# Ledger of designs, part 34: VH-VL binders against Putative hydroxypyruvate isomerase (Gip)

Target 1, 264 residues: Putative hydroxypyruvate isomerase (Gip), of Drosophila melanogaster (Fruit fly) (p36951)
Amino acid sequence: MALKFAANLNFLFTERATSIAERIRLAHQNGFRAVEIPYPEGETSDVVSAVKETGVVVSLVNLAFDKSDDQLRFGSTSVPGSEKLFRSQLDATIDFARQVNCGKIHLTAGLFKGGQESDYTKTYTANLKIAADSLRASKMIGVIEPINKYAVPGYYMNSYSKAAGILADVAADNIQLLADLYHLQHLHGNVSKTLEEYKALIGHFQIAQVPHRHEPDVSGELDYGFVFKALQEFGYDGWIGCEYKPKTTTVEGLGWVSKLGYTL
Short names: E, the ipSAE of ESMFold2; O, the ipSAE of OpenDDE; V2, 0.75 times the mean of E and O plus 0.25 times the DockQ between their complexes.

## First folded at step 16 (VH-VL; framework fv_remtolumab_arm2)

Design U5 (from M3 with heavy chain D57N E102Q; at its last look DockQ between E and O 0.44; V2 from the best seeds 0.64)
Fold by OpenDDE, look of step 16:
Structure U5 (fold): chain C 264 residues (1-264), chain A 126 residues (1-126), chain B 107 residues (1-107)
Amino acid sequence: as target 1 above (264 residues)
Amino acid sequence: EVQLVQSGAEVKKPGSSVKVSCKASGYTFSDYAISWVRQAPGQGLEWMGWIIPYFGNADYAQKFQGRVTITADESTTTAYMELSGLTSDDTAVYYCAREANQYWTGYYDTHDFDYWGQGTTVTVSS
Amino acid sequence: EIVLTQSPDFQSVTPKEKVTITCRASQSIGSRLHWYQQKPDQPPKLLIKYASSSFSGVPSRFSGSGSGTDFTLTINGLEAEDAGTYYCHQSYSLPYTFGPGTKVDIK
């Protein structure tokens, strides 16, 4: 099974383009057939046009969020009192995702800024249930991602076990786990066994080297030659998000694909 | 504390070149882009170009293409703007500014100019 | 390039009055609009980022709103120290562009 790679445009092609639309074009020009994007607030029409123009697949869209709020800038899904905002953001994201034929939305959890974690859990679970229903109606999948504290201090969803518990409570087959190997390694390592343990929950993969979050072929903690084979054995047939910091430039760094024996 | 400290005022003849430096401190130099913005006397702000030290790439406004070169030295955390073929129209205060671009968070990139140098006055006169 | 316009060009305001400055973009720029204050012989200072987020240390009397093409900077209760020129800036696409500026004087 051939692995498929998508350019995460929060990280890739940022050195030459500010708009998501332009980054999509750059990704396409460099051979990517799929992209992961943030919710392109104010850019939705341009992104739709760029997607149509290039024919790239939008493999993942992040939930719309409020950049002006310190707590909400990483999502509202778990933040008590932000239920209305979450629903608005969800609706907006679904509408956009539909326009670009994206079937997968990253439901960003937000930051835990104090109080009772149980309240966040309650809110998160409730909102994910709502999301599940909305996404199902649109034939979409939602994913939640454990993120390590070094990348996002205070991020509520910071544990695979926590994620599993949440998903169990949500009890919706269209809410799944996003396994970012960079975060996984930082959180607890033991990548292969962890993937096996949570295999049934995983609905999306993202990659970056550890600890510096560069390309897979950069020296680091993970042997991506091995990891990619493991993913092939895993049977994942979706797009793998390239969510890494180019060590030099995005374009120059893309040599890892061929170097490791793959193609975009 | 984030600081951008620019080189001193310059007086140049037409046809000559000027190179302005911008020493950055108080943050990880490579993680933020540096833009250059100039302001002619009594006029507004004009973006000239930017560089992302991490990548080493620069981009310029079309108006300055072929005349401007923006570079960055990570070892000294200093950005440079060189403008050639100077005319009286290039008389202005030149600013470097840090772009608040969280490239590696994966969540936002606003590209606002959150910190500015003090400005460098460049006077071009015969 | 994206053209930004501002209104008004100039206004003289009595202290404690409300000041409203508008910025319009030639195309939608989402929320990638920023506001700066510049005083004579000083570099611009960031006031509002991403349309409505106040920069650190900015007094609460400053606020921003808007999205798409129309944006507003509001000063609720102008202080004497607020005299200066205010610029909007778009970071939606390169080249970056600024509004022409709005000069605010104190009566």
Scores: ipSAE 0.637, ipTM 0.860, lowest interface PAE 0.8, mean pLDDT 94
Fold by ESMFold2, look of step 16:
Structure U5 (fold): chain C 264 residues (1-264), chain A 126 residues (1-126), chain B 107 residues (1-107)
Amino acid sequence: as target 1 above (264 residues)
Amino acid sequence: EVQLVQSGAEVKKPGSSVKVSCKASGYTFSDYAISWVRQAPGQGLEWMGWIIPYFGNADYAQKFQGRVTITADESTTTAYMELSGLTSDDTAVYYCAREANQYWTGYYDTHDFDYWGQGTTVTVSS
Amino acid sequence: EIVLTQSPDFQSVTPKEKVTITCRASQSIGSRLHWYQQKPDQPPKLLIKYASSSFSGVPSRFSGSGSGTDFTLTINGLEAEDAGTYYCHQSYSLPYTFGPGTKVDIK
């Protein structure tokens, strides 16, 4: 089954547009059928309009962030003491996701800022159980993403083993793993075996080249010609998020799609 | 502390060009866009264009297309705005401003102008 | 190109009273509307970002509201130091645009 690619709009088209609505229009104009977006606080109506106008699929929405608090700027899900904020953010994000028919929310973990990791793990597990119920009521899936320390120092969810243990404790079929291959290579390497090991848990993929986080066909640690074939054999039928820093511009860098044998 | 320090005032003849510098400090220069804004005497603010130093490519308001060039030098953390074909209508104070958005963090920010240079007065004698 | 209009062009206000300045956009810009204060011979200074969020160090008498096309800057209890020109600015779409300004004087 052919692979499907979505534009991550925190990274792509940012050189030409500041609003998510305008980036959606640019992605559509350049052949993308799907996007990944942050929760567009204060702009939800405009983004809904852009989605309706273009017909793009919204494949993933990030949980709302607290822009005013540096401690919470990478999520609240694991952070003890922020449980009421998390629930408010989850409700707002689910409501928006319904308006754009998005079935996946990234439940961003937040930063470990001292104290006991066990308290974070308790908070995270409890909040993920609550999220599982709310998401199921809306026919949605939540994803959690191990993120490497070079990209986000101090990010709580930083290990595939930790993620698997927590998912086992949550025991909900609609809370799944986001495998970002850029982070996976930094965290573990041995991509083929790691994907095989966590296959049953994975519900979303994102891509970038390692180490500089550019397009898949730029020289680097991962052979995306091989990796994409492995993803086809994996049987994944969802959208793959293109979350990379354009080496030049977004559009000039899209040649990898056809070069590697795919279409947007 | 974020600072934007601009080059000094200039007096120019019609038909010439001017190049204004904007030295940035106190933040990661490549990660934030810089805009250029001008203000003619007694008039409002007019956006001229921007650059994201990471890309090195600029975008301009239609009015200035073909006359303005905005560049950035990462080694000196300095942005430049050059305006050619000057007329008396170009007499103004020229500002640089930093846009509130750090690229590559996965964060969706506001793009307001949170820090401004002191301004550079350009006078075009008729 | 998104046009911003402001009202009033000029306002002379008794000290301690409320100042209301409106900005209207030619199309929806979400909450991507920002307010600046400019005093003579000075660069503009950010007051309110994203329609309603105060910038660091801005006195609490300044507030903003609105979304979509209609936005308001309020100065609740004008002080002498607040005299100046106030501009709205949209960051929704390139090219960025400013409103024409509202000059506020103390009576």
Scores: ipSAE 0.767, ipTM 0.884, lowest interface PAE 1.5, mean pLDDT 93
ESMFold2 (binder alone), look of step 16: mean pLDDT 91; pTM 0.929

Design U6 (from M4 with light chain S93N; at its last look DockQ between E and O 0.50; V2 from the best seeds 0.00; counts 0 for: pae O 4.2 > 2)
Fold by ESMFold2, look of step 16:
Structure U6 (fold): chain C 264 residues (1-264), chain A 126 residues (1-126), chain B 107 residues (1-107)
Amino acid sequence: as target 1 above (264 residues)
Amino acid sequence: EVQLVQSGAEVKKPGSSVKVSCKASGYTFSDYAISWVRQAPGQGLEWMGWIIPYFGDADYAQKFQGRVTITADESTTTAYMELSGLTSDDTAVYYCAREANEYWTGYYDTHDFDYWGQGTTVTVSS
Amino acid sequence: EIVLTQSPDFQSVTPKEKVTITCRASQRIGSRLHWYQQKPDQPPKLLIKYASQSFSGVPSRFSGSGSGTDFTLTINGLEAEDAGTYYCHQSYNLPYTFGPGTKVDIK
C-alpha cells in the first residue's frame, strides 16, 4: 500500500506565504493532496474557503492555542486551572475540523511550569476523557504526541510509556498516539521495536530527519528507505505529516519523494 | 529584550549606493523575518522587502526589484539593506522591523511588526 | 498586491472626543490587519495587532475591530498625546502593504 504524504503548514511553504490559507494554495499547486494545520484563530472562514477551492484533505488540526500565555502557548490539555479554556478550545477546534472534514485533532498538552506533576496528569486524563466523548460524537479521533525536550522544553507529554499509561486510564478507542518519528528517535530510539510495541495505539505519523529536522533524505540517524517500508508493513492507510524544516526551500527540497520511490 | 540598532545617517550622491545595517539582539535571529520600510519626508510608509535569515532569500516590493538587496549574517546577527542607483526621490528614513512570529511552532503567528529600529536617515544630495 | 485604503485622510479633533479611522483591503485578509501610530521624528509604534488585540502598554482608549476587508481603529476619548499619523498594515501575503495614513491633529 502506497504511503500518502501531507504538508504540515506550520513548517512547509513558510518562506512563501504568511497565512495558512495561502500555504494551502501553495501546497496544492506543488502537488500535495493533503495538509496538516493549526487551528487558524480569527481566520477559519478564509481557511475553509481555501480548502473548498483546492480540494485538499485536512489530515490533522492542532487544538486551538493561546499564544499570549507562556504556559499555554503549546496547548492547554494538561494544565491545571485551564479546564474551561480547554473545553472552549476543543469545541472551537471540533467545529472548524467539521467544516473542513478533518477527522483528527492533536490535543496539545501544554507546558509543565511548576506545581505537582500528578495534578497535570489528573487534569490531562480528565480532559482526554471529555475530549473522547466530544470527538466520538463528531466521528473524530484525538491524538496525543510525545515531544522531545530539545524541540519544546518543558512539554508535559514527553514519554511514550507515560502516553501509553494515560491512554490505558482514559480507555477510549478514539484517543490515540501521534508517532512523530523525529521525536520518537530523540525520546526512545529503537524505531522498529518501538513501532511494534505501540502499534495498537498509533493513529497518526509525522516525519523529519534526525537531528536537524530536515527532509527525510538528508544525512542523519534515520534510514527512511527502511522506515517507509516498515510503515507500509505496519498497514497505516492515513496521511503522513511532513513536519520538517526545509534545508533550502520547500519546493527545492521535495526531491526526496520520488528519490525514495513515492508520489505526492 | 529584543533590540534592533541601525547604522548611522548617510549623505550620498545621485547614482551611488547605500548599505544600511540592522543589528538584532535578544532573540533567535535566524527564525524571525526582518522587513525594511522607508519613509520619505512628509510621506507614508513603504514596505521595501524582507528576509527570513534561516532561508537567506529575500522578497522585495515590485517598486524596488532590481535596485534593492536585502541580506542577513547569522554570525553577527545583522541584517543589511543595500539600495543602488540613488536619486533625490530616495531621500528618506529607512527602518528595519522584526515580525512578531516564531517559525516552526504548533501555533498561528500574526506577523505584525512588534520591534522597530531607530531609523537611518539617507540624504541624496544633488 | 493587496491595496489598503484609509479614511479619512485627516481629522482635527477636540480632546476627549472619539476618533474613528477605517481601513479597507482590496481582498479578504482575515484578521491580518495591524495598526501603528507614528509621532514626528519617531519610528512607527504598534498599537493594535491582528485586527483587535491591544499591544503591550497601549492605553485602553485605543481599540480595533473588523475582519475580512473592513477594519476600524477607534480612539475613545482622544488625548493631546494621541496626535500623529495612523497606518494600517496587512500581513496576509507578500508583498506587505500599508495604508496611506490618517493624520490626527488636536483642534
Scores: ipSAE 0.536, ipTM 0.786, lowest interface PAE 2.6, mean pLDDT 91
Fold by OpenDDE, look of step 16:
Structure U6 (fold): chain C 264 residues (1-264), chain A 126 residues (1-126), chain B 107 residues (1-107)
Amino acid sequence: as target 1 above (264 residues)
Amino acid sequence: EVQLVQSGAEVKKPGSSVKVSCKASGYTFSDYAISWVRQAPGQGLEWMGWIIPYFGDADYAQKFQGRVTITADESTTTAYMELSGLTSDDTAVYYCAREANEYWTGYYDTHDFDYWGQGTTVTVSS
Amino acid sequence: EIVLTQSPDFQSVTPKEKVTITCRASQRIGSRLHWYQQKPDQPPKLLIKYASQSFSGVPSRFSGSGSGTDFTLTINGLEAEDAGTYYCHQSYNLPYTFGPGTKVDIK
């Protein structure tokens, strides 16, 4: 089974293009058939146009954020008292996702900044249930991502076991796990075994080398020749998000694809 | 409180170099980008370049390519702008400014300048 | 690069009057247009981000509107302290660019 790769436009093609719309065009020009994007604040219409123009698939959209609050800048989904905001963000993101025919939304958890973690868990679970219903109505799935503390200190969703527990409580088949191998390695390593353990929950993959988060063929902790074979054996047929920082430039770094025996 | 505190005024001779510092505090340094913007006397604002401290990535306006170097030290939460080959045309107030640009997180990026340094006056004269 | 123009270049306004400043981009930039206020011997201060979002602490008399190529900054009821130069800024693509500025004086 051939692996499919999507350009994560938070990281790729950012050298000169600050707009998501322009990055989409750049990704397309360089052979990508799919992209992952943040909620395109201030340029939703332009992004829609760019997607239509290029024909690229939007494989993942991140939930809209409230950038005016320090606690909410990584999501509101788990933050107690922010239920109304979450719903508005979810609605906005779903509306946008529909416009670009994106069927997968990253439901960012937000920061744990004190209080009782159980309250965050309760809020997160409740909001994810709401999301599940809303997303189902739109034939979409939501994904949650364990993120390591070195990348985002205080991020609420920081454990695969925690994620599994949350997903079990949510009990919705359209809320799944985003396995970012970069974060997975930082969190506890043992990639192959972990993927096997959580296989039934995983609905999306992202990649980057460790520890510097560069291209897969850059020297690092992960042998992506092996890892990609593992993903093939895993049977994942979705888009794999290339969420890495180019060591030099995005374009110059894309040689890893052919080097490792794959195509975009 | 977010603060950007820049180094003091500089007087330079033509052909020399100047290095301006911008000490950031009150926020997570690595979460934001730093841009440098200058303003000649009585003139408008001119973007020079930016740096993403987390990655050490810097980019520059074409006008300054080969002449400007922007760096960042995460350990001291300080950004630097070095401009070489100074001429009288480089006489200006130089500002550092914070961009809410979370490239390293992969969530979102914004590029408004929400906080500015107080400015550093650089005077180039014979 | 994306060129921003502003209108007017200068205006002298009586306190409590409405002030309107326009910014035009050489291409479509969605809502990635920001407004700054600069007073003499001070750095610019962010007023409006993404065309219409007020920055924290900005008085309600300041508002922004527009999308695509045409943008407007409005001051509903100019105060004496609002004297200064206002700049628009695009963050659509690098290099970042600013409008030439609009100077607002108080009569």
Scores: ipSAE 0.021, ipTM 0.642, lowest interface PAE 4.2, mean pLDDT 93
ESMFold2 (binder alone), look of step 16: mean pLDDT 90; pTM 0.926

## First folded at step 17 (VH-VL; framework fv_remtolumab_arm2)

Design V1 (from L1 with heavy chain Y107R N109D; at its last fold request DockQ between E and O 0.84; V2 from the best seeds 0.83)
Fold by ESMFold2, look of step 19:
Structure V1 (fold): chain C 264 residues (1-264), chain A 126 residues (1-126), chain B 107 residues (1-107)
Amino acid sequence: as target 1 above (264 residues)
Amino acid sequence: EVQLVQSGAEVKKPGSSVKVSCKASGYTFSDYAISWVRQAPGQGLEWMGWIIPYFGNADYAQKFQGRVTITADESTTTAYMELSGLTSDDTAVYYCAREANEYWTGRYDTHDFDYWGQGTTVTVSS
Amino acid sequence: EIVLTQSPDFQSVTPKEKVTITCRASQSIGSRLHWYQQKPDQPPKLLIKYASQSFSGVPSRFSGSGSGTDFTLTINGLEAEDAGTYYCHQSYSLPYTFGPGTKVDIK
């Protein structure tokens, strides 16, 4: 089956537009049928309108987070003492996701800023169990993403092995792994075997070239011709997030889609 | 710690060009857009355009299309605004301003102008 | 192009009294409305970002509110040092635009 690509609007069209709503319109105008977006704090009505106007699929929404707090600006899910805030952020994000018919929420882990890592793991696991119940009630899934420390220093969720262990403890079929191939290569390598190993857990994919996080077809460590074939054989029929830094402009960099044998 | 320091005042004749510099320090220059804003005597603020040094692309207000060129030099952490075909209507103070948007991290993404240069007075007279 | 209007054009205010300045956008801009103060012969300075968030070091007497098309800057308890011109600015779409300004003088 053919692969489906979504524009991640924290990365794409950022050189042409400032608001998420305008980036949605640009993504649509340039052939994307789907997008990934952050929770659009302070702009939800405008984003809902842009989604209705364009008909794009919202394939993933990032959990709301507190940008004003040093520890919480990359999420609250793992952070001890922020449990009430997490529940409020989850409820707000689910409500928004329903308005745009999005079925996937990235439960961003937050930063480890000291104290005991075991306390973070306990908080994370407990909050993911609560999220599983709330998301199930709304027919949604949550995803967690291992992120390499050079991209986000101090990010709590920084290992595929840790993620798998936590998911086993959560034991909910609607809390799944987000496999970002850029981070996967930095954290583990051995892409084909790693995809096979974690197959039962993976519910979302994102792509960028390694090491510079540009378009899939630039020179780099990953052969995306091979990787895309592996994703097709994986049987993934969801959206693949294009979360890369345009080397020039977003539109000038879209040639990889047709070059590698796909369409938006 | 963030500083934007502009070049000095200029007196120009009609029909000439002016190029104003904006030296940035105290942050990663390529990660933030720089906007240019002007203010004619006794008047309000007018956005002229921006540049994102990482991408090298600039966008301009339609009023200035064809007359303004905004560039950035990463090696000197300096942005430039060049305005050609000057008339007396171009007499103004020209400001550079940093936008509160750190590309790629998501930390700042509001695009307010959090830091401003001191301004450069350009006077166009015969 | 998004047009911003401000009201009033000018206010003369007794110290310690309340100042209210409104900004109206020609279309919804979410919360992407920012407020600046400009004193004579100085560059503008950011006061309020994203409709209601105070910038670092801004006195608590300054506050912002609103969303969509209607926004308000409030100075609750005007001080003599607050005299100057206040501008709103939208960052929702390019080209960015400013309101025409509201001059505040001490009575």
Scores: ipSAE 0.769, ipTM 0.891, lowest interface PAE 1.3, mean pLDDT 93
Fold by OpenDDE, fold request of step 20:
Structure V1 (fold): chain C 264 residues (1-264), chain A 126 residues (1-126), chain B 107 residues (1-107)
Amino acid sequence: as target 1 above (264 residues)
Amino acid sequence: EVQLVQSGAEVKKPGSSVKVSCKASGYTFSDYAISWVRQAPGQGLEWMGWIIPYFGNADYAQKFQGRVTITADESTTTAYMELSGLTSDDTAVYYCAREANEYWTGRYDTHDFDYWGQGTTVTVSS
Amino acid sequence: EIVLTQSPDFQSVTPKEKVTITCRASQSIGSRLHWYQQKPDQPPKLLIKYASQSFSGVPSRFSGSGSGTDFTLTINGLEAEDAGTYYCHQSYSLPYTFGPGTKVDIK
């Protein structure tokens, strides 16, 4: 089966465009058929217009977040005392996702900034259950992502086993795991076996080379020729998020696609 | 604390070039864009161009294309703006400014100019 | 390029009065509009980012509103120290552009 790639617009085309709408247009211009985007606070209408104009698929939207708070800027979902904020952010994100026909939301966990981790776990689990119900009503799925400490120090969701435990407690089939291979390698390694272990939970993939998070064809710890074949064998038919730091420029780096025998 | 410290005032002849430096400190230099903005005496603000030090690629306002070069040295956390073919119309205060964008996280991407250098006066006279 | 206009060009006000400055964009820029204050012989200082978010250390009397093409900077109760020129700036697309500025004097 053919793999499908989406441009993560937090990472790609950032050297040429500032607004999410403009980055969508650039992604489209460069052959992408899908994009991953943050929640575009204050720019939802512009993004909707850009999506309509280009026809690109929005494959993933990150949960709305509080930009002004150092703890909450990485998500509120796990942060005790922020339950009302989370619900507000969830509703806003769902409303936007509906407008762009996006069926997948990244439920960002937030930072652990002190206190008892068990309280964060309790909050996270409870909020994910709430999210599951809301997303189901909108025919959407939510994904949670283990993120390594080098990328986001203090991020609460920092373990695949932790994620699996939480998903088990949430017990909703529309809350799934986002497997970013960059984070997976940093956190656990043993990529093939880990993917097999958590296969039933995975609902989304993202890619970047390790350790420096560049394009797949850049020298690094992961052989993406092998990895992509593994994903094909895995049977994943969703969009794969290209969440990597261009080594030079986004456009120049896109040569990895053809080099590895794929197309956008 | 975030600081941008620019080089001193310059007096230049027409046809010459000027290179202004902007030393940045107090943050991860590579992960924030730097813009250059100038202001002629008694006039408004004019954006000249920007650079993301990580990428090293600059983009310029069309007005300055072919005449301005913006560079960044990550080892010294210093951005530079070189303007050639100077005329009296280039007499202005030149500012460097940090753009509020924490790259690779996507949490701050507004690109407002949150910190400014003190400005460098460039006078072009015969 | 996106053209920004401001109104008024100049305003002379009595302390404690309300000041309203408008900025209009030639096309939609979402909320990627920022406000700066500049005093003589000083660089601009950021007041409001992303249309309505106050920058750190900015007095609460400063506020911003608007989206799309029309934006407003409001000073609720002008202080003598607020004399200066105010600029709007768009970061929606390159090239970045500024409004022409609004000069505010104290009576």
Scores: ipSAE 0.879, ipTM 0.929, lowest interface PAE 0.5, mean pLDDT 96
ESMFold2, look of step 17: ipSAE 0.743; ipTM 0.879
ESMFold2 (binder alone), look of step 17: mean pLDDT 91; pTM 0.937
OpenDDE, look of step 17: ipSAE 0.840; ipTM 0.917
ESMFold2, look of step 18: ipSAE 0.744; ipTM 0.876
ESMFold2 (binder alone), look of step 18: mean pLDDT 91; pTM 0.930
OpenDDE, look of step 18: ipSAE 0.786; ipTM 0.899
ESMFold2 (binder alone), look of step 19: mean pLDDT 91; pTM 0.933
OpenDDE, look of step 19: ipSAE 0.776; ipTM 0.893
ESMFold2, fold request of step 20: ipSAE 0.768, 0.627, 0.710; ipTM 0.892, 0.831, 0.869
ESMFold2 (binder alone), fold request of step 20: mean pLDDT 91, 90, 90; pTM 0.928, 0.922, 0.928
OpenDDE, fold request of step 20: ipSAE 0.029, 0.110; ipTM 0.665, 0.692

